# VH-VL binders against Glutamine--fructose-6-phosphate aminotransferase [isomerizing] (glmS): the designs that were tried, part 24

Target 1, 141 residues: Glutamine--fructose-6-phosphate aminotransferase [isomerizing] (glmS), of Sulfurisphaera tokodaii (f9vpa4r286to426)
Amino acid sequence: VIEEIKNAERVIVIGAGTSYHAGLYFSIELNRLGINSLPVIASEYYNVRSKKGDLVFAISQSGETIDVLQGIRMMRNSGAKIISLTNVIESAIARESDYKIYMRAGPEIGVAATKTFTTQLASILFILSVLKKENLKKMEK
Key: E = the ipSAE of ESMFold2; O = the ipSAE of OpenDDE; V2 = 0.75 times the mean of E and O plus 0.25 times the DockQ between their complexes.

## First folded at step 13 (VH-VL; framework fv_zimberelimab)

Design a6 (from y4 with heavy chain F101D L105S; at its last look DockQ between E and O 0.74; V2 from the best seeds 0.00; counts 0 for: pae E 2.2 > 2)
Fold by OpenDDE, look of step 15:
Structure a6 (fold): chain C 141 residues (1-141), chain A 122 residues (1-122), chain B 110 residues (1-110)
Amino acid sequence: as target 1 above (141 residues)
Amino acid sequence: QLQLQESGPGLVKPSETLTLTCTVSGGSISSRSYYWVWIRQPPGKGLEWIGHIYYSGRTYYNPSLKSRVTVSVDTSKNQFSLKLNSVAATDTALYYCARTDYGDSGSAFDIWGQGTLVTVSS
Amino acid sequence: QSALTQPASVSGSPGQSITISCTGTSSDVGSYNLVSWYQQHPGKAPELMIYKVSNRPSGVSDRFSGSKSGNTASLTISGLQAEDEADYYCSSYTSDYTWVFGGGTKLTVL
């Protein structure tokens, strides 16, 4: 996962609702690290032109978000690799991903999705911490 | 709370075009969390999905009706509409408009109108 | 677009548990966890009872539960009450980016 992010020409972070907001934060932090990243609202996935060399980072609690699924299918068909962050194993989005990350947040009940948002951020922060460490190692060489 | 209300003529002649409108109240049709759905139910029969439309105007239709169906949205009036061309007696049904949350907490028809009966007869 | 397969009718006595099946294909029920269930009383609009296989909207009794195995989803109603007498419909998302309904099941409370 880390190597894919590092080697990507662009990281497209896609999500809906609360997951989009988590993705927005992730995208901003990636750009701060010098990694070209674009946040995408899932309902507007069709406005993005992806290509080989792009990496899609899909965030969906249920793994069944329709627009996210449609989005990653379109982008995959253009040659992009797919990493998913979901809370449900073997969900539709997970099954169609090259790399699967599971949050293990337990079931989310309610519209607020506070629990899953927190776990999404935790996962993102972990990934970012690893990326930062790798960046420091590169600077030492 | 958000409410949906169907409106349109209750009687349509064969070969004519059926036009229905769904008025959304208590919320904006331009919300990026939902798409808007048409469903029908012939008298004494089951439910049939007709199609739906996003706030952006993107549409999906039932393959069996695709050639005859057009769904549109009017954000200025907070409405969305159904047009069904070349109607026949088999198009007689109770027509519902509904809402779907396409986010992680939805993906079902969670709000329905009361339905409007459309009879196709000469 | 073929409908999902439901039994035409089911019946039970008050206090019993009943199950309604909804059988689709690998292109709908088998591919997505997007099965929903609706209750419809005579002369009324359908009401959402279950979404995404097993989730219950606020306000819906915990007597209603949903599950899925393979291409078959199931609605279980425990502690059957007279008010549960209604038609029940399942629905699912499809690989063609459409929705499909089941044929409906009439539940009679004896």
Scores: ipSAE 0.834, ipTM 0.926, lowest interface PAE 0.6, mean pLDDT 94
Fold by ESMFold2, look of step 13:
Structure a6 (fold): chain C 141 residues (1-141), chain A 122 residues (1-122), chain B 110 residues (1-110)
Amino acid sequence: as target 1 above (141 residues)
Amino acid sequence: QLQLQESGPGLVKPSETLTLTCTVSGGSISSRSYYWVWIRQPPGKGLEWIGHIYYSGRTYYNPSLKSRVTVSVDTSKNQFSLKLNSVAATDTALYYCARTDYGDSGSAFDIWGQGTLVTVSS
Amino acid sequence: QSALTQPASVSGSPGQSITISCTGTSSDVGSYNLVSWYQQHPGKAPELMIYKVSNRPSGVSDRFSGSKSGNTASLTISGLQAEDEADYYCSSYTSDYTWVFGGGTKLTVL
């Protein structure tokens, strides 16, 4: 997954609600690392024109977020590759993704989303930590 | 807190156009999370999804009704509307407006109006 | 003709458990964990009981549970009470970006 992120012409990060906020953070930090990134509110996916060379990072705990599912379908049809971050094996979003990352938190069964957001952020922080280590290697003095 | 209320005629003649309005109160129709839905139920029969709309105007329709149906939104009035052309007796039904959330927390019709009966008679 | 098949009626005695089935296709129930169940008492609007196959909204009794296997979803009501007597509908998202409902099931509490 790291190599796909580094090689993408642009990383489009798509999520709904709380997942959008986690994705926004990820997108901002990617840009700070020199990786071109665009955060997208899932329900507004029609406003984004994707192309071959784009990588879509889709965030959905359930893997069944309809706005995300519809967005990745449109973007994949335009040539983008899809990475999903979900917590459900063989969910719709996971099945339609080229690469799949599964969250390590237990199932969320209540009405509160705090556990879901923390797990999404933890996954994002891990990815960022690996990317930051690679940047230090590139600064070889 | 959020409530939906249908309004419109109770009687429509065959071949005419049915127009219904749903008023949203206790919340904004201009939501990036919610879709606004029309569902109907013929007397003594089951539920049929008609279509829904995002506040920006993006629509989705039941294929069996798509040629006759238009759903629209008026964000300034916090309302969305159903227009069904060329009605027939089979369009007699209780018409509901509803809400759904296509975000990670939802994907079901969680809030319904009380429904309004529309009779199509010759 | 609904796209989802439900039994026309089911019955049970107070305190028993009953299960209502909802059978669709690989293009709806089989592909998405986006099945919901609605309870409708006479003269009332439908009320959401279960969403995303097995989740209960706040305020819905834990006597109501949902599950799915293959193309069939199930609603189970345990500890039947007289107030459970109602019509029950399932619904599913489809690959064509639409929603479909089952034909409904009348639950009778004997």
Scores: ipSAE 0.545, ipTM 0.821, lowest interface PAE 2.1, mean pLDDT 88
ESMFold2 (binder alone), look of step 13: mean pLDDT 90; pTM 0.927
OpenDDE, look of step 13: ipSAE 0.802; ipTM 0.919
ESMFold2, look of step 14: ipSAE 0.467; ipTM 0.800
ESMFold2 (binder alone), look of step 14: mean pLDDT 90; pTM 0.929
OpenDDE, look of step 14: ipSAE 0.807; ipTM 0.920
ESMFold2, look of step 15: ipSAE 0.509; ipTM 0.801
ESMFold2 (binder alone), look of step 15: mean pLDDT 91; pTM 0.932

## First folded at step 14 (VH-VL; framework fv_zimberelimab)

Design b1 (from a6 with heavy chain S107D; at its last look DockQ between E and O 0.61; V2 from the best seeds 0.00; counts 0 for: pae E 6.6 > 2)
Fold by ESMFold2, look of step 14:
Structure b1 (fold): chain C 141 residues (1-141), chain A 122 residues (1-122), chain B 110 residues (1-110)
Amino acid sequence: as target 1 above (141 residues)
Amino acid sequence: QLQLQESGPGLVKPSETLTLTCTVSGGSISSRSYYWVWIRQPPGKGLEWIGHIYYSGRTYYNPSLKSRVTVSVDTSKNQFSLKLNSVAATDTALYYCARTDYGDSGDAFDIWGQGTLVTVSS
Amino acid sequence: QSALTQPASVSGSPGQSITISCTGTSSDVGSYNLVSWYQQHPGKAPELMIYKVSNRPSGVSDRFSGSKSGNTASLTISGLQAEDEADYYCSSYTSDYTWVFGGGTKLTVL
């Protein structure tokens, strides 16, 4: 997953409601790391032209958020690859994504905030910490 | 508390256009998290999803009705509307407006209006 | 298009448990955890009882529970009461980006 983020021409981060706010934070931090990123409110998905080389990072706790589902389907049809961050293994969003991160099974920090922004943010912070570590190793050369 | 109220004519002649309006009170129609929905129920029969609209104007329609249906929103009046062209007796129904939350908190029709009966009679 | 199949009627005595089925396809109930259940009393609008298969909205009794297996969702009402007598509808999202409803089930409390 880290390598896909580092190699993407653009990381489109899509979410609805509180997931959008987690995604906004992620996108801001990606840009600070020199990774081109665009945050998208899921309900506005059709305003975004995606292409091959784009990576879509889809955030949905249930994995069934309809606007996110519609957005990733459209963007995948335009050539983008899809990473999902969800809490449900059999969810539609997880099944339709190329790569899957599960908040409970994957980069879960140990204390699950079952209905809150904090579980999503914890997963995002872990991804960011790995990206920052890779950046530091590059500077050591 | 957010409430939905349908308004419009109770009687429409065949081949005419049915126009209904839903007024949103106790909340704003200009929400990034909600869609505004039309559903109908023919007398003694089940429910049928007609379509829905996001406050920006983006619409989604039941394919069986798409050629005859227009849903619109007027954010300045906190209202959304249904137009159904070329009505026939089979369009006689109770018409409901409703709300659905497409965020992580919902994805169901959680708030319904009281419904308005529309009869198509020659 | 797919329709969700419900029994036309079910009945039970006060205090008993009953289950209403909702059978769809792999393109709706089978693919999405977006099944919801609505109760409708005569002359009233439908009321949401269960969403996302098994969740209850605030204010809905824990006597109402939902589940899903394969292409079939179920609504179970425990401790049946006279006021539970109503029509019940299931709904699901479909792969065609649409919503479909079941035909409805009339629950009679004996």
Scores: ipSAE 0.072, ipTM 0.685, lowest interface PAE 6.6, mean pLDDT 84
Fold by OpenDDE, look of step 14:
Structure b1 (fold): chain C 141 residues (1-141), chain A 122 residues (1-122), chain B 110 residues (1-110)
Amino acid sequence: as target 1 above (141 residues)
Amino acid sequence: QLQLQESGPGLVKPSETLTLTCTVSGGSISSRSYYWVWIRQPPGKGLEWIGHIYYSGRTYYNPSLKSRVTVSVDTSKNQFSLKLNSVAATDTALYYCARTDYGDSGDAFDIWGQGTLVTVSS
Amino acid sequence: QSALTQPASVSGSPGQSITISCTGTSSDVGSYNLVSWYQQHPGKAPELMIYKVSNRPSGVSDRFSGSKSGNTASLTISGLQAEDEADYYCSSYTSDYTWVFGGGTKLTVL
């Protein structure tokens, strides 16, 4: 996963609702690391033109978010690789991903997905920490 | 609290166009978390999904009705509408407007209007 | 598009548990965890009872539960009460980016 992010020409972070906000944060942090990243609200996936070399990072608690699924299908058809962060094993989005990350946050009940949002951020922060360490190592060489 | 209310003619003649409007109150139709849905129910029968529209104007329709259906949104009035062309007796139904949260916690019809009966008759 | 298949009617006595099935295809129920269930009393609009197979909206009784196996989703109502008498509809997303409803099930409480 880390190598895919590092080697991508562009990282497209896609999500809906609360997951979009988590993705927005992730995208901003990636850009701060010098990684070209574009946040995409899932309902507007059709405005993005992806190509081979792009990496799609899809965030969906349920793994069944319709627009996220439609988005990754379109982007995959253009040659992009797909990494997903979901809370449900073998969900639709997970099954259509090249790499699967599971939050393991347990079931989320209710409209306010506070538990899964926190877990999403934790996962994103962990990924970012690894990326930062890798960058430091590269600078030392 | 968000509420939906259907409005339109209760009677339409065959071959004419049915136009219904759903007024959204207690929230903005331009919210990026929802799309807006039309569903109908013939008397004594089951539910049928007609179509829905996003805030962006992107639409999806029931394939069986696609050639006759147009759903639109008017953000200035906080309304969305249904047009059904060339109506027949089989289009007689209770028409509902509804909302769907297409985020991670939704993807279901969670808010409904009370419905409006439309009868197609000469 | 064809409707999902539900039994026309089910019945149970107060306190019992009943299950309503909803059978689709690999292009809808079998492909997505996007099955929802709706309760409709006579003369009323449908009410969402279950979304995404097994989740309950706020305010819905924990007597209602949902599950899915293969192309068949199920709604279970435990501790059946008189107020549960209603029509129940399932719905699912489809691979052609549409929604489909079941034919509906009339639940009678004896």
Scores: ipSAE 0.693, ipTM 0.895, lowest interface PAE 0.8, mean pLDDT 94
ESMFold2 (binder alone), look of step 14: mean pLDDT 90; pTM 0.927

Design b2 (from a6 with heavy chain S56T S107T; at its last look DockQ between E and O 0.73; V2 from the best seeds 0.00; counts 0 for: pae E 2.6 > 2)
Fold by OpenDDE, look of step 14:
Structure b2 (fold): chain C 141 residues (1-141), chain A 122 residues (1-122), chain B 110 residues (1-110)
Amino acid sequence: as target 1 above (141 residues)
Amino acid sequence: QLQLQESGPGLVKPSETLTLTCTVSGGSISSRSYYWVWIRQPPGKGLEWIGHIYYTGRTYYNPSLKSRVTVSVDTSKNQFSLKLNSVAATDTALYYCARTDYGDSGTAFDIWGQGTLVTVSS
Amino acid sequence: QSALTQPASVSGSPGQSITISCTGTSSDVGSYNLVSWYQQHPGKAPELMIYKVSNRPSGVSDRFSGSKSGNTASLTISGLQAEDEADYYCSSYTSDYTWVFGGGTKLTVL
């Protein structure tokens, strides 16, 4: 996963609702690391033109978010690789991903997905921490 | 509280166009979390999904009705509409407008109008 | 598009548990965890009872539960009550980005 992010020409972070906000944060932090990243609200996936070399990072608690699923399918067809962060094993989005990350946050009940949002951020922060460490190592060489 | 209300003619002649409007109250139709849906139910029969629209105008239709159906949205009036062309007796039904939450929190038809009966008859 | 397959009718006595099946294909029920169930009383609009296979909206009795295996989803109603007598419809998202309903099941409480 880390190598895919590092080697991507562009990282497209896609999500809906609360997951989009988590993705927005992730995208901003990636850009701060010098990684070209574009946040995409899932409902507007059709405005993005992806290509081979792009990496899609899809965030969906349920793994069944319709617009996210449609988005990753379109982007995959253009040659993009797909990494997903979901809370449900073998969900639709997970099954259609090249790499699967599971939050393991347990079931989320209700419209306010505070538990899963926190877990999403934790996962994103962990990924970012690893990326930062890798960058430091590269600078030392 | 968000509410939906269908309106339109209760009687349409064969071969004419059925036009229905759904008025959304208690909330904005310009939401990024919802599709606005049309569903019908012939008398004594089951439910049939007709189609839905995003507030930007992106639409999806039932393949069996696609050639005759147009769903549109008017954000200024907080309404969305259904047009069904070339109606026949088989289009006689109770027509519902509904909302679909397509986010992570739940994807289903969670709010419904009361429905409006449309009869196709000469 | 073809409807999901439900039994035309089911019946049970008060206090019993009943199950309604909803059978689709690998292009709908089998591919997505987006099965929902609706209760419809005579002369009323449908009401959402279950979404995403097994989740209950606020206000829905915990007597209603949902599950899925393969291409078949199931609605179980425990502790059957007279008020549960109604028509029940399942629905699912499809691979062609549409929605489909089941044919409906009439539940009679004896």
Scores: ipSAE 0.753, ipTM 0.906, lowest interface PAE 0.7, mean pLDDT 94
Fold by ESMFold2, look of step 14:
Structure b2 (fold): chain C 141 residues (1-141), chain A 122 residues (1-122), chain B 110 residues (1-110)
Amino acid sequence: as target 1 above (141 residues)
Amino acid sequence: QLQLQESGPGLVKPSETLTLTCTVSGGSISSRSYYWVWIRQPPGKGLEWIGHIYYTGRTYYNPSLKSRVTVSVDTSKNQFSLKLNSVAATDTALYYCARTDYGDSGTAFDIWGQGTLVTVSS
Amino acid sequence: QSALTQPASVSGSPGQSITISCTGTSSDVGSYNLVSWYQQHPGKAPELMIYKVSNRPSGVSDRFSGSKSGNTASLTISGLQAEDEADYYCSSYTSDYTWVFGGGTKLTVL
């Protein structure tokens, strides 16, 4: 998965609501690392043209966010590869993704929105830390 | 609290066009969170999804009705509408508008109007 | 259009548990965790009872629960009460970007 992010011509990060904001943060940090990235509000996926070489990073804790599912279908049909970040094995979004990352947070209870954002950020920060560490190793030569 | 209210004629002649309007109150139809839905229920029968619309104009329709159905939205009036062409007696039903959320926290059809009965008769 | 199959009627005595089945296909119930259940009292609009297979909206009694296995979803009502007597509909998202409903189940409380 890390190699796909590093090699993508553009990383399109798609999410709805709170997941969009986690994705916005991810996209900003990717651009700071020199990885071209575009954050997308899932309900407005029709505004985005994707192509071969694009990598779509889809964020959905449930894996059943209809706006995200429909967005990744359209973008995959245009040649993009899909990475999903979900918390449900065998969810629709995970099943329709080329690569899958699963969040391992606490159960969904009455305060799920706060825990959902925290686990999404933790997963994103881990990915960013690996990318940053690899970038620094290359510079040491 | 957000409310939905159907309005339109209760009687429509065969072969004419049925036009219904749903007025959204207590919230905005322009929300990125929601899709706006038409569902009908013939007397004594079950529910049938007709179609729905996003506030920018994207629509999805039941294939069995697609050739006769148009759903539209007027954000300035906070309303969305159903047009059903060439109606017949089999289009007699209670027509509901409803809301759905395609986001991660969404509920299926979580808010319904009270429904309006449309009778197709000469 | 793919219909979801529900029993036409079910009955139970007060205090008992009952289940209502909703059988679809691999293109709807089997593929998506997007099954919902609606209660409809006579003369009233449907009311959402369960969404995304097993979630209850605020205000819905915990006597109502949902599950699915394969192509079949289930609504379970425990501690059956007289006010539970109503029609119940399931619904599912489909691979064709549509929504389908079951034919409905009339629940009678004996």
Scores: ipSAE 0.475, ipTM 0.809, lowest interface PAE 2.6, mean pLDDT 87
ESMFold2 (binder alone), look of step 14: mean pLDDT 90; pTM 0.921

Design b3 (from a6 with heavy chain S33N; at its last look DockQ between E and O 0.64; V2 from the best seeds 0.00; counts 0 for: pae E 2.1 > 2)
Fold by OpenDDE, look of step 14:
Structure b3 (fold): chain C 141 residues (1-141), chain A 122 residues (1-122), chain B 110 residues (1-110)
Amino acid sequence: as target 1 above (141 residues)
Amino acid sequence: QLQLQESGPGLVKPSETLTLTCTVSGGSISSRNYYWVWIRQPPGKGLEWIGHIYYSGRTYYNPSLKSRVTVSVDTSKNQFSLKLNSVAATDTALYYCARTDYGDSGSAFDIWGQGTLVTVSS
Amino acid sequence: QSALTQPASVSGSPGQSITISCTGTSSDVGSYNLVSWYQQHPGKAPELMIYKVSNRPSGVSDRFSGSKSGNTASLTISGLQAEDEADYYCSSYTSDYTWVFGGGTKLTVL
């Protein structure tokens, strides 16, 4: 996963609702690391033109977010690789991903997905920490 | 609290166009978390999904009705509409508008209007 | 598009548990965890009872539960009460980016 992010020409982070906000944060932090990243609200996935070399990072608690699924299908058809962060094993989005990350946050009930949002951020922060460490190592060489 | 209300003619002649409007109150139709749905139910029969529209105007339709159906949104009026062309007796139904949350917490028809009966008759 | 398959009717006595099946295909129920269930009383609009296979909206009784196996989703109503007498519809997302309903099931409480 880390190598895919590092080697991507562009990282497209896609999500809906709360997951979009988590993705927005992730995208901003990636850009701060010098990684070209574009946040995409799932309902507007059709405005993005992806190509081979792009990496899609899809965030969906349920793994069944319709627009996220439609988005990754379109982007995959253009040659992009797909990494997903979901809370449900073998969900639709997970099954259509090249790499699967599971939050293991347990079931989320209700409109306010506070538990899964926190877990999403934790996962994103962990990924970012690894990326930062890798960058430091590269600078030392 | 968000509420939906259908409005339109209760009677339409065969071959004419049925036009219905759904008025959204207690919330904005421009919300990026929802799409807006039309569903119908012939008397004594089951539910049929007609189509839905996003705030952006992106639409999806039932393949069986696609050639005759147009769904539109008017953000200035906080309304969305259904047009069904070339109606026949088989289009007689109770027509519902509804809302769907397409995010992680939804993907179902969670709010419904009361429905409006449309009868196709000469 | 073809409707999902439900039994035309089911019945049970007060206090019993009943199950309503909803059978689709690998292009809808079998592919997505996006099955929802609706309760409709005579002269009323449908009400959402279950979404995404097994989740209950706020205000819905915990007597209602949902599950899925393969191409078949199921709604179970435990501790059946007179007020549960209604029509029940399942719905699912499809691979062609549409929604489909089941034919409906009439539940009678004896």
Scores: ipSAE 0.805, ipTM 0.920, lowest interface PAE 0.6, mean pLDDT 94
Fold by ESMFold2, look of step 14:
Structure b3 (fold): chain C 141 residues (1-141), chain A 122 residues (1-122), chain B 110 residues (1-110)
Amino acid sequence: as target 1 above (141 residues)
Amino acid sequence: QLQLQESGPGLVKPSETLTLTCTVSGGSISSRNYYWVWIRQPPGKGLEWIGHIYYSGRTYYNPSLKSRVTVSVDTSKNQFSLKLNSVAATDTALYYCARTDYGDSGSAFDIWGQGTLVTVSS
Amino acid sequence: QSALTQPASVSGSPGQSITISCTGTSSDVGSYNLVSWYQQHPGKAPELMIYKVSNRPSGVSDRFSGSKSGNTASLTISGLQAEDEADYYCSSYTSDYTWVFGGGTKLTVL
């Protein structure tokens, strides 16, 4: 999936609530790496015009976030490729994605929303670390 | 403490248009988190989802009613409305407005109005 | 003729547990973890009891629990009380961007 991110004309990162905030962070860091990125609040997906060459990075812990599901359906119909980051194998969002990344839930904590956000961030940080490593190697020539 | 209240006529003649309004109080209808929903229940029968609207105007409808239904929102009045054209006796029902969240926290009808009975007859 | 099949009625004695089934298809209950359950007392609006298959909203007793297997979702009420006597409806999201409800189940507490 790293090559898809590096080669996309634009990476659209879509999420709802806390997933949107994780996605906002991801988009900011992608832009710092020279990868064109647009963060999208999932409920506002209808305002986004996507095209062939776009890559959609969809964040949903449950894989059943309706706003995200509807957004990726619309963007895929416009020619974009879909990568999903979810915690549920064979969830609706995962099934409708071209590429699937599954996050792992951390140990039990008293606040479920905090646990979900931490898992999303850990997955995003790992992806960013690989991209940073690849960016350095690309510049060696 | 958000509340929903339906209003409109209790009696509508066949073939005419039913118009209902739902007033949102204790919160704003202009929310990125919520969708505003119409659901009905014929007397002694079950529930039927009619459709819903996002505050920006984006709508989704039950395919069986889509040709006759319009849902709209008036953010300045903190209200959303249902129009059902060409009503018949089968449209007699208790009409509810409701709220749902399509985000990460859940997708369910978590707040309901008290309902308003609409009878289609003369 | 509801899209989701529920038993018309179910009964139990105080203190016992009962389960209400909600059977759909692979295009609704089977495909989405977006099943909700509603309790409706006579003359009252429905009240959300369970969402996303098994989650309880704040204020709903832990006597209410939900589950799903294949195309069938279930609502279980433990420690039955007289106030649990009501109509119960399930709902599910569908592959056609719509919501469907079950036909309802009347729970009688004996």
Scores: ipSAE 0.555, ipTM 0.831, lowest interface PAE 2.1, mean pLDDT 88
ESMFold2 (binder alone), look of step 14: mean pLDDT 90; pTM 0.930

